# VH-VL binders against Non-structural maintenance of chromosomes element 1 (nse1): the designs that were tried, part 3

Target 1, 232 residues: Non-structural maintenance of chromosomes element 1 (nse1), of Schizosaccharomyces pombe (q53ek2)
Amino acid sequence: MEKERQDGLSDKHKFILQYIMCRTAGVDNEQVRELVQEQYGETATVEDVINELNNSLHNFDFKIKRVQDQLDGRLTLHFQNLSGDPVSQMATPYPPVQIELMRKIIEWIMKCDDYQYSLTTLQIQKLSRKEMGLAPSVIESHLHTFERDGWLRQREGIWTFTNHALAELDAYLHNEYESNLYECNACREIVIAGYVCDCGYCLHVYCCKHLAHVNCINCNTPWANATVIGRW

## First folded at step 5 (VH-VL; from r25 with heavy chain G109F)

Design s02
Fold by ESMFold2, look of step 6:
Structure s02 (fold): chain C 232 residues (1-232), chain A 126 residues (1-126), chain B 110 residues (1-110)
Amino acid sequence: as target 1 above (232 residues)
Amino acid sequence: QVQLQQSGPRLVRPSQTLSLTCAISGDSVSDDSVAWSWIRQSPSRGLEWLGRTYYRSKWYDDYAVSVKSRITVNPDTSRNQFTLQLNSVTPEDTALYYCARDQGIAAAFLYYFDYWGQGTLVTVSS
Amino acid sequence: QSALTQPASVSGSPGQSITISCTGTSSDVGGYNFVSWYQQHPDKAPKVLLYEVSNRPSGVSSRFSGSKSGNTASLTISGLQAEDQADYHCSSYTTSSTYVFGGGTKLTVL
């Protein structure tokens, strides 16, 4: 009610928060929408509940971020820690060598050639041996752990960031890889699947489709001629 | 609940700079899921969007073409506010000015204004 | 053209349905589904009624509905009530990354 919301979070808000927190790799917005409507009624919106949660979470340097998939536009909600070093916090349960491997994989993805923003398993194995002296079986084990924990995903041996990793690493990528980074001109989020025009205007795959622009709005060149970002 | 409270002068002389402030409570000006817009209203032109500022790992702005050469929208994170500065005003800039929270650049592409300030009537005359 | 056209006024009797039109171009209403509607009572700020053509935010009555066909969006108010007497504004996002508004419609409840 009005008084209980002014003094703190209701039991319904705490239930929604716990639901999101327990799904560290992100939770589908539609699942949360159904839960919100079950708890608050059919007219309740996810946006209102998330705003109220974030007002309370601000005091503890946490937030819930809504993330749109760059290819299909699927929305997920992610619980974030806003304090400290994102890579160290992301990899806190890992031993030092695995933290170093994570930093290297981030570097290799951000600096890979031809706008790919992804690496094959073989590329990771070769770079890991060259730069860290790690055996292929060790790499396979570490990649499995990163995939299980929701930091990396792969399609047929091609590895890149999950949406969860992009959300957690956002500040780190901007601070450390500004010159290697593309941002969508529609939503201003980092692009690892999208298009960049010769003029520099850049869109996610989904943002380009959703805005229904045939040509780049900045220079009027067809998007069919743009450079593809990512392997998707 | 999000609330927007406006302040600033109600009378500005031609060629001067119009400066308005919008104080935010219940949200942060650096909330990276929204943007912060200025909109004005006059009997002759109705509602007119002027521009916005927003944070996405760094600060961005977008301005209406009609005012782009004269407008600045600035965030102030220490006071949790954002300001409108409109240079070289003329009597045609006389209007009721609103600040508003803008949902238009977050994921989901909602493109609407969900919270508005109370409005500030600014008269530009000699 | 980026400006949106609304009728200057519309009227209806309590209990009736009325429709307010908002006509734009292929660069705004016709090209996107980013149409929103606002209710504004005298001396008050606008309040959002609909977004994305037809979606109602929390707390907006189901008597308010929206639709779009081609370059024209429509707001329909069913079961008209005295409290609905207000100005109504449509808005759209554009292909030039701006917002445009209609001129506004004054609804009179007879």
Scores: ipSAE 0.323, ipTM 0.709, lowest interface PAE 4.5, mean pLDDT 86
Fold by OpenDDE, fold request of step 13:
Structure s02 (fold): chain C 232 residues (1-232), chain A 126 residues (1-126), chain B 110 residues (1-110)
Amino acid sequence: as target 1 above (232 residues)
Amino acid sequence: QVQLQQSGPRLVRPSQTLSLTCAISGDSVSDDSVAWSWIRQSPSRGLEWLGRTYYRSKWYDDYAVSVKSRITVNPDTSRNQFTLQLNSVTPEDTALYYCARDQGIAAAFLYYFDYWGQGTLVTVSS
Amino acid sequence: QSALTQPASVSGSPGQSITISCTGTSSDVGGYNFVSWYQQHPDKAPKVLLYEVSNRPSGVSSRFSGSKSGNTASLTISGLQAEDQADYHCSSYTTSSTYVFGGGTKLTVL
């Protein structure tokens, strides 16, 4: 018989929580859905289970956050420690120099020109050499580590945040770079891949497809004339 | 399981402020995957959405145009509740008021109400 | 925004199928697939039946189905039962980040 915990959670809740916690880069929503159905039956939803968990986790400064991919809408779940600075929390796995580098990379991404919210390998190397005196080979090694650990992703030498990084750094980015970020008018999340209309209306790529893929919903200007946010 | 418990006065005089509270159990008012709404119901107007509050790294509020100038929906994180204030009430504001959770997919779109309070009949009368 | 248009009342016999329509505009029903339906029994709060036009939450009978064409959404109840006697409300998310409800439909099971 499943033991009911004093906080109203069950062993099944514990199992789901552990599953999510053990996957630091995030978990696909569909995988969690399958687990929930397996544990609770077909009538149970991921949303219900996550809400129940979050009700308890909140008291301990933890949270499970759902993140939607800005391009294709894919959902992932992320366990978050809400205590302290997320960047500082990375000090456990990374030496101070890597933490500093990550902090700089975040800054460079957020303050990059032309709404790109991305950097090339060469840009990172150049900036890191200039500001930190790091050799290109060292930078490459650290970038590889950040990519491996799910903080940064690269495509054809262009680096940006993963969904995991966005989830983890959300509060940090709002606090440190409020003037440098765009929010989606539809879902209110940070936009690193999307469009901003001349009228100021901003949407993720995915949100744009869902709401109005032809014209801006605010001013009816074609999205074709909008400014592209990010390189994707 | 999420539960919403409403409280507040059931009688309000014209021109005064209608105030209601919705206490949340089983979820957090700062849950970044949901929103917290007020809805009222009357025989003449049916169900009417009034407004909502929700947290997405910061607090947001959306209000119905019909009450926008008079309405305030506020979260209270310390008590895990949210409130409704409707100013300058008239007899037309007499209705059964509900608090509800507005559920979305992740943090993206909020599109339906999955949990409701018990309702509070508020009468505006002299 | 103006309320969505529903028939004031519908009726059916047990075992029959009935449909309730909900008509809006391009700014709500026609603009998104964010139509939801609610069942409300006397002295009870509304209960969600469908969301996103045709999705059923857990615990909702398969007898309830939904569709949308243009600016009109429809709720279909098949195999009508006595317990289905209730008020039914449609709702839609709007392009203005608000919600609009229909006027409600009273369903009588004969």
Scores: ipSAE 0.285, ipTM 0.752, lowest interface PAE 2.2, mean pLDDT 90
Fold by OpenDDE, fold request of step 13:
Parts: structure tokens; sequence; C-alpha cells
Structure s02 (fold): chain C 232 residues (1-232), chain A 126 residues (1-126), chain B 110 residues (1-110)
């Protein structure tokens, strides 16, 4: 962000903003808390600083968004550019082939069967070979790039979105894959790790644990009977 | 820095529609970290939450059961404001009406009100 | 979504500690840790004192504290001051994605 867009903010606020902006994969809320305390003392809160920043940023179509981890509830802060297509914005750091691959991976994740919202390395390789003619070694290289840059995460060869990716792609996913996504009835965020009851009520894993981990809030059916969303 | 400025008629006849507007400054009605609520207060019923509107890649509305059939809360992005419409009013709807911002930036849930309008006393009388 | 139950009034002398209770159900106070407290002076809008049962926003005195047990939340004001004379309201987020308020408590400082 240019200095002119930061007019009206204190130098300390600008510093905190830059700190968040420079961390493209997001920053842990606790780290920002420590920074805020260092700058303003122990009486200052992250909430106040972020609110003040956002009060200024909204005029420029920027936003600091807090994302809650769908499993453990950890909060991370993400600087967002609300202007334009988030995927298209990736064109700056990535070659066209990688952008196309990312679009495909997003599609495959969102349209995958059995509520998995994830893909194995082999699945990605097979699909990429079939649809893009990419060699397995090339796919592996690109996946590592996406992982490094905080777009995808893998666990034992299973790939899905990071919290950063969810934050950045939220509008895109809603626009392109509305019929393929679940929203948490509690926090209204996209669910890639959670439960969906037969009645249609859906919660993140963390939201379920936090609100009602035994029975569905809507119909009182045990969550044990619910469909699991995602691999976790 | 956030300010909410209310406007609208203070007298409404029975069976008519109560309409109020809340103009937002210092924030956006489409801020995806907050929600925008209407709350009323009367001596007999105390504070009563009526409903809210908020943007999370799409617009959502939540309404209190007590007024759900009669209430509409609408955002206006062009004017950066949101409105309250309560139809078929009765004397029981006489109250001091507040608009407020629901703060949810620190968590996934929106769970408290940090900024309030100045309040608008609306009297329902023939 | 009936109102949360608060005492109609409480009183205390300067320097004393008072507690205001807020009782709900498993669908609100007992269901979530999303209880908030508000102070309201005459002819003023409510001001948030606590959120998430016990968290204080910036600028709120440490004399205000909160707790919850079961379906009952409590606001404690220590070192009571004349300026604390006001109405106090509790609220809770509900399992239906709505808010419910208490009936309010009038605090008189003697």
Amino acid sequence: as target 1 above (232 residues)
Amino acid sequence: QVQLQQSGPRLVRPSQTLSLTCAISGDSVSDDSVAWSWIRQSPSRGLEWLGRTYYRSKWYDDYAVSVKSRITVNPDTSRNQFTLQLNSVTPEDTALYYCARDQGIAAAFLYYFDYWGQGTLVTVSS
Amino acid sequence: QSALTQPASVSGSPGQSITISCTGTSSDVGGYNFVSWYQQHPDKAPKVLLYEVSNRPSGVSSRFSGSKSGNTASLTISGLQAEDQADYHCSSYTTSSTYVFGGGTKLTVL
C-alpha cells in the first residue's frame, strides 16, 4: 500500500498494517497482539487497532480479515484486496500455466465427490495430465510452490485450501461454486471441515465443538449421524 | 470514528409501516467483519433486538421471532446506510429505536454492539 | 426468545462491590459464551462493558468484571462510584443466530 493511502493513520498503525501486509500467508492473531502491545502498551487491543485500520481501509477497497481455523479456532489476520478477481490477482506472481492449474485445482476441490473438499497428489497428477498435459514432476513443483506461498496445504499427500486461500478466494468461490459449497450456519463462512446434518444444518468442526457437539442445534439429531465434510 | 446517524418519522399511525434509516460513516455497510442491527427500547419491554443485515460474500438477514413476519432490514450500499421497515404497527411498537453495529472482528461470531445511533423515538398513535 | 432475567434494581454505597445476575436458558446464556453487558445512562445509548462473558473493551474500567455459570451470567462492579449509577443490560447470542436482552437493572449508588 502506498503511503498516500495510509494518510490519517498513526505511524504505529501504519507499521502494524505493513507487518500484516508483508505476510502474504496471513499472520497469527497472537503475533499481532504482541506487536500491538509493543507499540501501544498492554492496554491496547488487537481489536481496536484492526477496527481503526479497517475504518480507513474500507475507503480503498482493502480489508484486514480475521479467519478462524475450521478445526481448532485459531485466528489469523489477512490483508485483502477487495478489488477485482482474486484469482486474476495471482497473475502478478505466477505464470499463466500456474494460474490455470490453480483454477483447475480449485474446481476439482470444490466439485470433488463425497464432501471431501480435498485431493490426493495422485488425483491432481491424473487430472492435470488429462486436462492440461502436465507431467507429474511439473505438477509436484507447482504444488510445492502453492504450498510455500500459503495457498494449499497437504497432509499425507492430501491437498486442500489454507485459511489464507479461503480468505482470498471467498468471493470467488461463492460466485463460481455456490451450488458446490456449504456455509456454516453459525459464522456464515465456507465449510471445508465440518458436519452437515440430514436436516441441512451445517457447522465447522470448531463451531460444532464450541456450540453444540452432541446434537444438531436445528433438529436435535446427534452429530454422530451427520455427514462429515472434509478430511481431517 | 464510526458514527451512526438515524433518521425517519417519529409518528406512525396504526397499521402503517414504520420506516427508519441509519447512515453509516467511518465504516461500510458491506463490511464483512461486522453486522448492522436494529434494536428498540421501551419501559415495558426493555431492550429488544429486532434484526440485522450483513454481508458475507452475499447478504444475510436475521430477525427476531417476535417481529419476523413484519420486519425488513435492508442495506443500501450506494448511500452506505441500512433501513428498518416494520409493517402493520400497533401501539405496542412504540419505542425508542436504535441502530447499532454488531462487532465480530475478533471472532467468527458477531456477539456484541460497539457503536450505536442516537436513537429515534417512534410513537404509534392514531 | 424471551428476555433474560435480571433483577429490576440493585443498590450499593460508594466503594462497595455489587453483582448483577443475568439468567437465561441453554439456547442463549447456557449455550454460548457470547454474553455481553451494557451500561446506559439517562438519555444515552447503551455502552458495551463486557463481551464474551468477561472481556473488557479498551477504555472500560477494570472495576467491571464478568463470569458465567450454567445459564446465569454475572456482572460485578467493584469500588462502586457515583458515576456507575445507570441501567445495566445483559445480552446473549442465541442458537438461532439472534440476540436476546435482559430486562435491565437499575443501579443506584447511595
Scores: ipSAE 0.404, ipTM 0.788, lowest interface PAE 1.6, mean pLDDT 90
Fold by OpenDDE, look of step 6:
Structure s02 (fold): chain C 232 residues (1-232), chain A 126 residues (1-126), chain B 110 residues (1-110)
Amino acid sequence: as target 1 above (232 residues)
Amino acid sequence: QVQLQQSGPRLVRPSQTLSLTCAISGDSVSDDSVAWSWIRQSPSRGLEWLGRTYYRSKWYDDYAVSVKSRITVNPDTSRNQFTLQLNSVTPEDTALYYCARDQGIAAAFLYYFDYWGQGTLVTVSS
Amino acid sequence: QSALTQPASVSGSPGQSITISCTGTSSDVGGYNFVSWYQQHPDKAPKVLLYEVSNRPSGVSSRFSGSKSGNTASLTISGLQAEDQADYHCSSYTTSSTYVFGGGTKLTVL
């Protein structure tokens, strides 16, 4: 690899960092792999480059985090600000009302009944009207912004966290909603799409598929009898 | 580049505690995308995974059943290292000990060891 | 857990293809697709060749391939070269959130 400059990063590393930073919703691991190979050759690894970047970023309370999709296992890289409250960090791009709305949406998702960890547009509109006095059109606009910026995703009017949001909000969710979250027994990440067995054993959809797709590893109960986490 | 540098005594008396340290460079012991493992190798038993420590919002430890009652793997965030303690050693614990990074926990489902220390031969003898 | 079963030794001539088997149980090799293979030269630490049965890390030759059927994983080395002479170890993640290794296979290139 190219020699590091006095600041600890080579120009190629800085280029890769910029590439990741410019993609606020995260970047596909394969895209970064291609970039790394283009810059350093086929023997270079994403892991090595990311580790070196993180060594430098650590001093500034930043980090590149790798996230695995809970459904299909797709890997993405995310630039993270580790300083302060992630929700408060939204103050730069969002007005106070949007920050408050996002905070409430997080709460509503985390406290949602039946392990759904998701909300419909109608639910969000109703709750927002009730608690914040916001009009449906305003809510729609804000939701669009959150979706655009990679915090929320919607499928057929059902909203939940993106992988980027999960990455950014990980510590926040653990601190604020510990009693409302599930962790995967395999990878220890928060589960918003997965299964929980009656014995308490919990897996992401992807983890379940790859570890034990038929029966619970802990008690051997069929997953068909398990409780589904999330709407997917 | 990730580097693991091992240190510790190479001779331990029976019934004493084997202690090794693995210093990490190029990564953090608290990296939530990896785990840190101890593995040993002997002619009679081959490679044997002993245990690991890793951070995911909190610290976790996993140990092999064969040594679970005697083993402790501890992180040291201040020094960016992790340690192995194996209590009540016997001559059967004589082996080449490796620290390694585990690419499996809280990351892609890779579940393999991508970086290894240089190894430390530890002999248990009176 | 007991070690995975590997042949103690295998041999081949340059240019040949050889296969090393790794047999476990439904709690490890048969339970998960988290089988990895390592190459170890004398006085060196093991180096990963394959992970998740058949995936190659960056820098690993395409001559190395892997497969799994039932409780048995296999490492295939095609176009055998002198430099391939080494010990080969299989590993598997277990249902108990631990790792298990094979006994190792010594490959001799004739």
Scores: ipSAE 0.260, ipTM 0.733, lowest interface PAE 2.4, mean pLDDT 89

